# Ledger of designs, part 8: VH-VL binders against StAR-related lipid transfer protein 7, mitochondrial (STARD7)

Target 1, 216 residues: StAR-related lipid transfer protein 7, mitochondrial (STARD7), of Homo sapiens (Human) (q9nqz5r112to327)
Amino acid sequence: FQSSGVQHHPPEPKAQTEGNEDSEGKEQRWEMVMDKKHFKLWRRPITGTHLYQYRVFGTYTDVTPRQFFNVQLDTEYRKKWDALVIKLEVIERDVVSGSEVLHWVTHFPYPMYSRDYVYVRRYSVDQENNMMVLVSRAVEHPSVPESPEFVRVRSYESQMVIRPHKSFDENGFDYLLTYSDNPQTVFPRYCVSWMVSSGMPDFLEKLHMATLKAKN

## First folded at step 1 (VH-VL)

Design r16 (framework fv_satralizumab)
Fold by ESMFold2-Fast, scan of step 1:
Structure r16 (fold): chain C 216 residues (1-216), chain A 121 residues (1-121), chain B 107 residues (1-107)
Amino acid sequence: as target 1 above (216 residues)
Amino acid sequence: QVQLQESGPGLVKPSETLSLTCAVSGYSISSGYYWSWVRQPPGEGLEWIGFIYHSGSTNYNPSLQGRVTISRDNSKNTLYLQMNSLRAEDTAVYYCARVRYSSGWYYFDYWGEGTLVTVSS
Amino acid sequence: DIQMTQSPSSLSASVGDSVTITCQASQDISNYLNWYQQKPGKAPELLIYDASNLETGVPSRFSGSGSGTDFTFTISSLEAEDAATYYCQQYDNLPYTFGQGTKVEIE
C-alpha cells in the first residue's frame, strides 16, 4: 500500500540506519562496500537470496540540484552520456500525476546478457521540505511484452532524494539513493558483483560529468 | 566491410615472448564490441585466449592468464597479443576475431585469416 | 571451466545425405551455444547462434536445436561445399570453450 516505498526524510547518517535495525530486529545490518570522494555505497542482504539492497549517499558542490535532477529525466540526453543504453523511450505519460512508463534496454559486460526494464517513474519537487524525489519501480505493460532478445528485469526499485545545501538553483546538494531488487530478479552473482564494483560507480560518475557538461 | 589481418614472426624459440599484431579495417575498435584472440594447434580444436572490450578492459582464459596480455592502439586501429614463456605446445594458428553482442547474443562474427606460430628449438 | 564434448569426432557422408552432430556441455548452459564451420585452411565462420538461430546469409539446410546440456546440429541435405570441421561453442560463462570439432568428409 505504500506508494512511496521509503519515507522521504532528510539524508540520514549511516549510524541512524544501523540503530533502527537494532530497535526492531527486522532489518539486516548495512555494510559499507565503497567510500569514494563524492559518494559512499552501502549494502545489506535480502534474506534467502544472493541479492542486496543498496544505499548511496553522495555530495556535489559544483552542480545545482535542479541540473542534476533534470539530467536524469532527460531521456534523449541520457542516451548520449550513458554508453550502456541500447534503447530508452517513454511509452506512456500520465499528465495528471506526471508519472511516466519507460522501456530501457541496457548492455551488461560479457558474459552477461543485455537486460531490459519496463518501469514507472514519478518525480516531484517539494518546496516545503526542500527536496526533490525520483522514484522508479518495475511494472508490466501490455505494449512491451517480455522478449527472448533480452533478460527482463522483473523487479527493480529505486528512490533518490536530493536535498539542496542552499536552493534548487545554487550549487551544492546531498542525495540519498536506495536501490533494491526482488529476490526473483535474474541477477546472477557475477552480475551483482559487476554492478557494485563497476556499473553503479561508473553510472554515478558519468551522471555527474553529464550534469557538468549540460550546465555549460 | 570489416576485415582483420594478423601478422607476426612465424617462428619463436621456447622461453621467448610471442608478439602478434591484428590490423582492423572497416570498423573502429574503440567504437564497440569485444576484440578477441583465439588459437588452434595444427590438426586440433579452438582455444579462446582472451579479449579486450572497446573501452580497454581485458579478460583472459585462466589457463593462460599469467602469460598473456592483450592491448590495442586506437590511433592505428590495431590489436596486439603478447605471450611469454613460450613452449612447443603453444605452436598454433593464432586468430584475431570480433565478438559481437547484439540483442543478448554473443558470437564471433569476423575473423582474421590466422597466422601460424611455430615454437621450436 | 565448462567442457564441451562433440560426437562424432569425424564422419563421412554423400551429397544429399542428412548429417547430425551432437554437442554436450558439462553443465547447464541454457541456449547459450553457437556453431561454426571451418573449411580447410580457413578461419571459422558463424553458422548458428543462440542454439537455433541461423546467421544471415547462411543456407537454410543448416539448423540447430537443444537447450541445457544437449545440443544438435543438422545439415539436412549435404552439399560438396560442406566438407569442413564443425565446432560448437558456449558463451554462458568465461572462458569461452569449444567442442573438439567434428570433421565432415564427402564421399
Scores: ipSAE 0.005, ipTM 0.470, lowest interface PAE 12.1, mean pLDDT 82

Design r17 (framework fv_satralizumab)
Fold by ESMFold2-Fast, scan of step 1:
Structure r17 (fold): chain C 216 residues (1-216), chain A 122 residues (1-122), chain B 107 residues (1-107)
Amino acid sequence: as target 1 above (216 residues)
Amino acid sequence: QVQLQESGPGLVKPSETLSLTCAVSGYSISSGYYWSWVRQPPGEGLEWIGFIYHSGSTNYNPSLQGRVTISRDNSKNTLYLQMNSLRAEDTAVYYCARLGYSGYDWSYFDYWGEGTLVTVSS
Amino acid sequence: DIQMTQSPSSLSASVGDSVTITCQASQDISNYLNWYQQKPGKAPELLIYDASNLETGVPSRFSGSGSGTDFTFTISSLEAEDAATYYCQQYDNLPLTFGQGTKVEIE
């Protein structure tokens, strides 16, 4: 009622994308689980579950967005820099949409069972918004049925957005990777723990080194 | 009903190798679960030794790495623990236990054997 | 390795009392924690899994709570048969590790 004369500063309109998720009053705070020179890793609870969604924010000044993007799309090169890959092949391509279905078989550290993924990957270069996007999600495909040799990962989704500091072909960009999985279906809790504490950080460091060595 | 029953020598001399057996009934060990060994020195707490997955893959506590081997015989539905270079501090009750899980998500020990006391003494 | 520290190491209480035991993890383990009861001369028995879920057949007087690094186990009305050592155990990472145990004695 009575004006007090106390000044309230308006909320910062350009708040950093971090910490809290504020959607319909559901404030789930991102918890930082790793802070490395080139990237930070956070997690937050998935409402109604004991599971987590993971976020990686990275910044590089020594490679171009296009190099980083292309290294992730190059399955032959991935097999050279990622020692955990047992098999990585494109099962199906849709030439119109650019969507690809891949079969990926990967080692987990012994004694964990090797896992396989059948997932659809779609990527786009968005010149209007100056970003590159890569989205993947698990799918079923008749050419790759489940086998007892590997543990099939049925619940998997990732999205990576790369934002150049200048252009797609000049050094410098930020990327945001959001990853979620359902460990209840295929991952022992140890596997989830290994992925967060060792697997994911190691993968990201090797991806950076591979990008530095890549030819555009 | 799943039952686990340990057996072993009871007394072992220092520097010898311990061999323990765990007979499983009521469930085929090749069909699922992680099958584990846990020990407890007299009057002390529990220490996880390691496990074997139904596929045959194993994992061991780093504190015992290089001294312990867990194996199985699917035809006998039996688990084994072998530990070499025994010391007096390896004196403990040794349990075999099944590590329960939901959809490959292992989390807790749901069935335990009665335990077998191993004394390491000259 | 993830270290699990229980408090207290031992306690004495009377039938009908409320008993609380705490367990602290050396790092964030989310809710990946179980509680076991071990009676003298017997193997441990699961009471609570995933920090707060009561195992089938376990009396409702037992409960658990907590997340992250701090966890609590409570017996709301102690009975004579509850004289035992209680252990917390994490399964967020290998090696699997247990707390040192809390001995509950009836007086």
Scores: ipSAE 0.000, ipTM 0.458, lowest interface PAE 12.6, mean pLDDT 81

Design r18 (framework fv_satralizumab)
Fold by ESMFold2-Fast, scan of step 1:
Structure r18 (fold): chain C 216 residues (1-216), chain A 122 residues (1-122), chain B 107 residues (1-107)
Amino acid sequence: as target 1 above (216 residues)
Amino acid sequence: QVQLQESGPGLVKPSETLSLTCAVSGYSISSGYYWSWVRQPPGEGLEWIGFIYHSGSTNYNPSLQGRVTISRDNSKNTLYLQMNSLRAEDTAVYYCARHTRITMVRGVPDYWGEGTLVTVSS
Amino acid sequence: DIQMTQSPSSLSASVGDSVTITCQASQDISNYLNWYQQKPGKAPELLIYDASNLETGVPSRFSGSGSGTDFTFTISSLEAEDAATYYCQQYDNLPFTFGQGTKVEIE
């Protein structure tokens, strides 16, 4: 089900005609870079940069949507299953909207320095359209200024939509993740290669295993 | 508008420590980019020494790791290079440079200083 | 470390000629390659970035092409002011490495 609620199946990225009429004014074409049993990974260039926006379409049949969603929101549990996390804490919560501002510090692969992110996340469970949504984006916050200890990622966006096959509490769902950031790196190709071959696949596999473990 | 100007002692003895400065004008070094040191021995090619990110983080060429330190003084808008255990092979013109290609900026030129010659002899 | 090999080491040509120099990387660097011009007694100046993009203010007679391991740099109509040494430089991985240079002399 797409965001309009009309299509019967979750959206896959649509291929664009090769060669945009105006690359500066148009979105770039998605290219598939990985096709695995449980997910497909696409990327597209961010115009004017060496960076990519990533998209993941995945399916699990052995965990429930609610379990998968809750494991991602559980900041304390994430510190246990995600070995790259150095720090992850909620800095501020907006009582009106329910939005949270988080400070996240993570290891990057050698020889890159650790990065930190200050971002706002918002999540919702839409019972009428049978979907769960998690959205995050980088923000500035006066309580967390930039530090020479870590490289601050100032450009970061993530959106995940989870669509049950049956219900929120029965096994089986599809998810669509769209992700981009600028890690401010002198290893742009190494970073891109790592993200595709290790970063994203390892994160998704660990998240799945953490969800299975949480059932106990 | 951006200009870089290196300065140093010109002549240094073997085993001593080299100290170079790079004065930057027209742009605040704490506001962005990677700032590098590159050297060129007489009649030879270019060798990258290392960089300092606008946040203060540094990376060095492994061939020089342990001998070099790059630092900055934001209030003076100045970059520094220290290299210890100098040998005759360290004789070179030393340049400081701003890198734009690795910071998502397209169509903005690199800026290099004029270079300063350092001769290592007894 | 990624090794960058340029050829030729030097060339001589007349004003109006087209000259091409090549640069080979010891491993795939995609398009993460710059070309610099260095005149005697001066610092290097960036001409081409990302293998094929002309830097702002650089004359259109300069061009670059290639990807992966094989790259070329061309001056389509040589001018007297183009007498210089030209360097390729990869920025795919640290340490950044340069080719040994190609000296272009005008006859």
Scores: ipSAE 0.000, ipTM 0.426, lowest interface PAE 17.3, mean pLDDT 82

Design s01 (framework fv_pozelimab)
Fold by ESMFold2-Fast, scan of step 1:
Structure s01 (fold): chain C 216 residues (1-216), chain A 122 residues (1-122), chain B 107 residues (1-107)
Amino acid sequence: as target 1 above (216 residues)
Amino acid sequence: QVQLQESGPGLVKPSETLSLTCTVSGGSISSYYWTWIRQPPGKGLEWIGYIYYSGSTNYNPSLKSRATISVDTSKNQFSLKLSSVTAADTAVYYCARDLSEELYELDYFDYWGQGTLVTVSS
Amino acid sequence: AIQMTQSPSSLSASVGDRVTITCRASQGIRNDLGWYQQKPGKAPKLLIYAASSLQSGVPSRFAGRGSGTDFTLTISSLQPEDFATYYCLQDYNYPLTFGQGTKVEIK
């Protein structure tokens, strides 16, 4: 994965300082759009589009890093706690790298059509840097061609870094999630508004509750 | 059960720093968010800011340049300092706990101190 | 900051009346809304959280409804101890913001 370098040495979160510049010299400013007790949410425009890249910085003190990490990897459990999931299944595993290709079908709010994603997921536990990393990106797979039943999301990337306050097995950690996609909607502003005001906050709250109920 | 008690001077001179302390009893200050809220006489409630027991803070932008909240876990206390006070800072100051013990991720204030009146006057 | 507007600013009612107070947010806040009761000289008391969940120990005559931008607090049969000022609070985003308050006065 080209994202492995980011996995091993992610930048320090700048929750109280907005603005950064990518390696290509582009000016990209993070705009804080939500400041909640357990997390902060920023966005920045994707050049040439009406879409945004999102960044979430969150803190939990009542669950362990390992529990939170494992709940995200548990495909069967996610179908139980995430009511928006229509389908979620692993279509291929690479036994050497541990990478998995998944097919995910999800509800979008009315009147939008359901979307499907085909993506590769890679994860690692880095004991040297005391962090856990989860990376996903859209791919094409011959076993899952586009279907007229769902709108295929072709552009999707997600990177999460979890940093313990103490250890992987003691309560308390911070996480940094960077996410972008193109849901190919006729209503871009409606979709962006929904994601910021409802979609992302609801997902994060349900993920936290699911972690509290897990027996990892 | 948890009880909160504010303490500090009842009178502060204009341009000075207002300093208030909240003492938590009946429970540990650790693993919770703690907040300050004020109410000018005859007016509504204004959120000042929070502190997490680890020292992480967040402030109302209207007060951010003047407000500092700190925590002392060894004394089970947290404190508010508000610099450069004026008559507009005259208010009853409340401390409160704002983390739910339920599985919900909510900000609500389940335990409050009785409030302490601070008058800014020469 | 999210602005919270209550209506009415005050109302007069008699014991036994049904009282409804409205709170409107300047943007969508899901169900991240609480209702607080304040009696003269006292600290506020939590009545309702998550827009509709009744806090333990609060009488069932208090009910909250709404989602998104429009919320109501209803007291089905007003009692003497209910004469107070009521505040809504959004906990969707920081800074946390209160409505200006609704004073429920004896008629």
Scores: ipSAE 0.006, ipTM 0.527, lowest interface PAE 11.6, mean pLDDT 83

Design s02 (framework fv_remtolumab_arm2)
Fold by ESMFold2-Fast, scan of step 1:
Structure s02 (fold): chain C 216 residues (1-216), chain A 123 residues (1-123), chain B 107 residues (1-107)
Amino acid sequence: as target 1 above (216 residues)
Amino acid sequence: EVQLVQSGAEVKKPGSSVKVSCKASGGTFSSYAIGWVRQAPGQGLEWMGGIIPIFGTADYAQKFQGRVTITADESTTTAYMELSGLTSDDTAVYYCARDESLEDLYSGYFDYWGQGTTVTVSS
Amino acid sequence: EIVLTQSPDFQSVTPKEKVTITCRASQSIGSSLHWYQQKPDQPPKLLIKYASQSFSGVPSRFSGSGSGTDFTLTINGLEAEDAGTYYCHQSSSLPYTFGPGTKVDIK
């Protein structure tokens, strides 16, 4: 008799602790920018920039946490379902810590230039707290210098926490994705606007479909 | 040759609205952003906002408190700036300009400008 | 918002002399600073982009330099046609902002 009373309360984004950082005289709190069937999206401004930190709370009931997690780690499969990928390679792997350094080159819609990322990714499965975690951040690596062919993204941070409704191998989970940029990299505001209105929703939809297809 | 041609001068009453047009020719309309910059008599330049026609998304300076709406029509290669709740402080020359930030992701400069539209607000 | 200040406010110069205009930003803007010339009853014209890059067709007597918060526009050998108001513009963050302008005229 599994109850329909599994409580779906998206984690309320916490208030920024340093109110004196608000140079505009107003509190920098999370604001909801999208409320879709499978996810909610919030943002808050990064002081001194036209950039935002983003937070996504999503729920799926038709795929398992393990499949969703594994699809994100599978670079070969991502090249097959993500049409924007020009290049995606693991350039260094530390098997003990589970850390990987990746080089990712991606199309942006014309007239925007293609971008490349060099980032370290760490993932873990926490059985004690019943969660899976994926963390990524931009790094510099001597084997991948900047190229005039692509715009190097120098600030990038992403953290995803996946919490099963039941187990890692049963359908149903919530995830919380926090994406942020630091002030050292300048993005045109229109690139951020496109990512929020089209890029991120399209990516999340394709990721869900890729997970369903991998299950079959 | 890239050319931006704006609509003609307007005389408006306080509390009314004005809509200025900017027709682009000679280049690919979808390959750049259009910004709007105004200049009050004897004063400097003030950025109002901009739009990227291919995305249909506009950005505005907060000073205008929701009074500005910037739109674009790709079929006629024309951008529009509508300003409502006019007061005498809105008397200015209004320029549209091409924002070349799409060619240089770090710059955001204006390389081609319209001739300007004079808007006078008087009772 | 980022505030830009210009110095001097006004400069009257003898032909062929060197003109130096400075622009200072209230916070670091990297190299995202651009210079425009405006003549009476005309729209602004781009001279220098990204602090130091000359725009196509601009005479070589115009040059720009600087980074961070301090920027300079130099006219080396002012010509009569260079009389006008010069504005700096930052594109590092929204809203875009302009300096108050420097008026240059001929003695």
Scores: ipSAE 0.000, ipTM 0.445, lowest interface PAE 16.2, mean pLDDT 80

Design s04 (framework fv_felzartamab)
Fold by ESMFold2-Fast, scan of step 1:
Structure s04 (fold): chain C 216 residues (1-216), chain A 124 residues (1-124), chain B 107 residues (1-107)
Amino acid sequence: as target 1 above (216 residues)
Amino acid sequence: QVQLVESGGGLVQPGGSLRLSCAASGFTFSSYAMNWVRQAPGKGLEWVSGISGSGGSTYYADSVKGRFTISRDNSKNTLYLQMNSLRAEDTAVYYCAKEPLDYLSDFYYGMDVWGQGTLVTVSS
Amino acid sequence: DIELTQPPSVSVAPGQTARISCSGDALPKQYVYWYQQKPGQAPVLVIYKDSERPSGIPERFSGSNSGNTATLTISGTQAEDEADYYCQSADSSGTYVFGGGTKLTVL
């Protein structure tokens, strides 16, 4: 009989109880598609498409929440560890809130064309509730018009919540990542297969290794 | 052949401590969440505690929170339940139970393999 | 916190259909699992994910989950089906909860 592994681990993110619903208006249930040493990956269908919203729950005991959070924010460092990045730059920054608008260009596997994203990200450190949050979503910006060289992704959302086991500066934490986008591909089944088997697992593994390397 | 074998049960006085063990075989222990479920004599099932495959996340029923600690040693394929400040109401058969794993299937909760249980009696 | 309510007992004649209910506010959004327990034995999973049957469980066992009530149905009930039955689901904090159990008597 069938199981999704350790489904009691992630707290139910409120954002995931909103959004994707079946044709009757009911929320769609998550299915586990990967169970790896440091993370579990779930997906659920986006109504009316062949695409999915993804959820990742991961646990690390060898890096601190602050190091992992900082690696998420360091765009120059990401260009060094993420081989799929063609371009990644901050085009606008709000110094008070730390809110940034970024332009990200990335390779997709052949035969898909490269995609570009213009998105705003916001982050917060909640000391009272002992968590760190990073949220991103696609936006339009006049400094980055669409180009025939890349396929512009217009629908993109990502939310990551990091919860320490002890403190922000001691090893050990859980994270919950909720991710969705529409890459506007004529190969949706191939894209989903690649995302589950390679795209997401390779990204998460390299992110962890990058965090370990930055710590040293 | 997937098997779970509990041990460590026995008679203990109120306020005492006891540690239960569950030896797992026939599957990749570190890939599965594990649970402790208890049943008082003549009563129903009550979930006690759960632990992730890595051991990084633990969960407890309100009735045992602060008194019981679940842990695992993946190198020994063994699950533990450390029980402190035991009360007469903790008297029960304690089962260890595995969550099923299928990385290609729908997300769901459930316990597919159970041990035979070990009896804990808290009495003076 | 989620609470699952089951009737304490259900009686059925051999060959008739038994229905055991499990009610809870979270059930429209959470999967339900059913366990059979015979005296002196560990529980056995008989239905998972609302309506799926594990390998080795007879086809007379079926499940459903609609509204705020899940139902375990045993068609053509046999004497060997006499047992205690428990439903189980998850709450919003990642903890698990069992129903109070139903004693099925086949007389």
Scores: ipSAE 0.000, ipTM 0.422, lowest interface PAE 16.5, mean pLDDT 81

Design s05 (framework fv_bepranemab)
Fold by ESMFold2-Fast, scan of step 1:
Structure s05 (fold): chain C 216 residues (1-216), chain A 121 residues (1-121), chain B 112 residues (1-112)
Amino acid sequence: as target 1 above (216 residues)
Amino acid sequence: EVQLQESGPGLVKPSETLSLTCTVSGGSISSYYIAWIRQPPGKGLEWMGTIYYSGSTNYNTAVQSRVTISVDTSKNQFSLKLSSVTAADTAVYYCARDYEELFDSGAFDIWGQGTMVTVSS
Amino acid sequence: DIVMTQTPLSLSVTPGQPASISCRSSQSLLHSDGKTYLEWYLQKPGQSPQLLIYEVSNRFSGVPDRFSGSGSGTDFTLKISRVEAEDVGVYYCMQGIHLPYTFGQGTKLEIK
């Protein structure tokens, strides 16, 4: 868990294909659930729950790290390429740290319930270690109370690390995305399966296409 | 090994509220959902609703206005209350584990013994 | 609600002979995730239901290999290659794709 900077360097992505996360003795081994041309997806159980933490390792050779990073940060552009977004707004910005609090409301395929998230995100560009980092976590904010209209996701964490193959402004990079969420709701059985087989692959493909479209 | 055990009053008068309890032993209740499924004598199975240990529920629309499922995490117990009962609510009531972690699609893999409830004057 | 219809409602089989039970749904059980949410349960006389098969064709742990499930869309079949005395009971199909979850009316298997 990291808010705006990487205090400890992330594990090498290749080390994670072997499931060496057990080195701390408190974390379970990663299980690969999808192996596609442009990305690999792993999961591991969250102790005491029926839920998983997910990890995605992806590679693109036709867009730059900076373009991909900026598309992630562009809230207005995301509303244009992500058809599932009902609402996505910056609620608060800390000028000193650059951290932002966002309110995100998203459709899920019928008959799944729509979710809403209130989360803080921070990002950093580490020129010395040639990487870009984006971290997010659920928070409570007094201006955005829970609504009976949506399922509030109270447990949400994500971290994305982008590592250029060459430079921030040349095509080619790897990214590592680790995330978990728990909407605290009873979903139909296909919810977990849908995320792996359709939801995540579709999101990643649309994100890639949006990055290409934004390219000058 | 996870085990489920139902308990209830056996006999309930028409118009009253039926209250049943499912006690879970042998594992953490946070790792799966619990469903209530009933079976009238000589008839088939009807799913009534499902609950997670957080208190989140889904109900069958046929009974939604009358049914409440709740959880007491300190006792590892799930309760079903069904109001305004009639003779049509006479059934064996089961609790079952809905275990999506066992395989990606989920299934009712562990069932309690069932408790017989008769609605009569 | 999705309606699940089983045929036959009852069948009697000589021990060692095969048995086949059909289940039809009022709408497709195939989800956009590529999975079909169809399960089979067996209720032996005086006992609670038990899971036999999940996701159309996957045999649950401990279920003998003489049981097999097949089908797609709206038409599903449970087969027992050679019926044994312990297979007596009522078989139910169930759809798990849409709420409310619904069961077929049941098929009673008896020995001749």
Scores: ipSAE 0.006, ipTM 0.514, lowest interface PAE 10.4, mean pLDDT 82

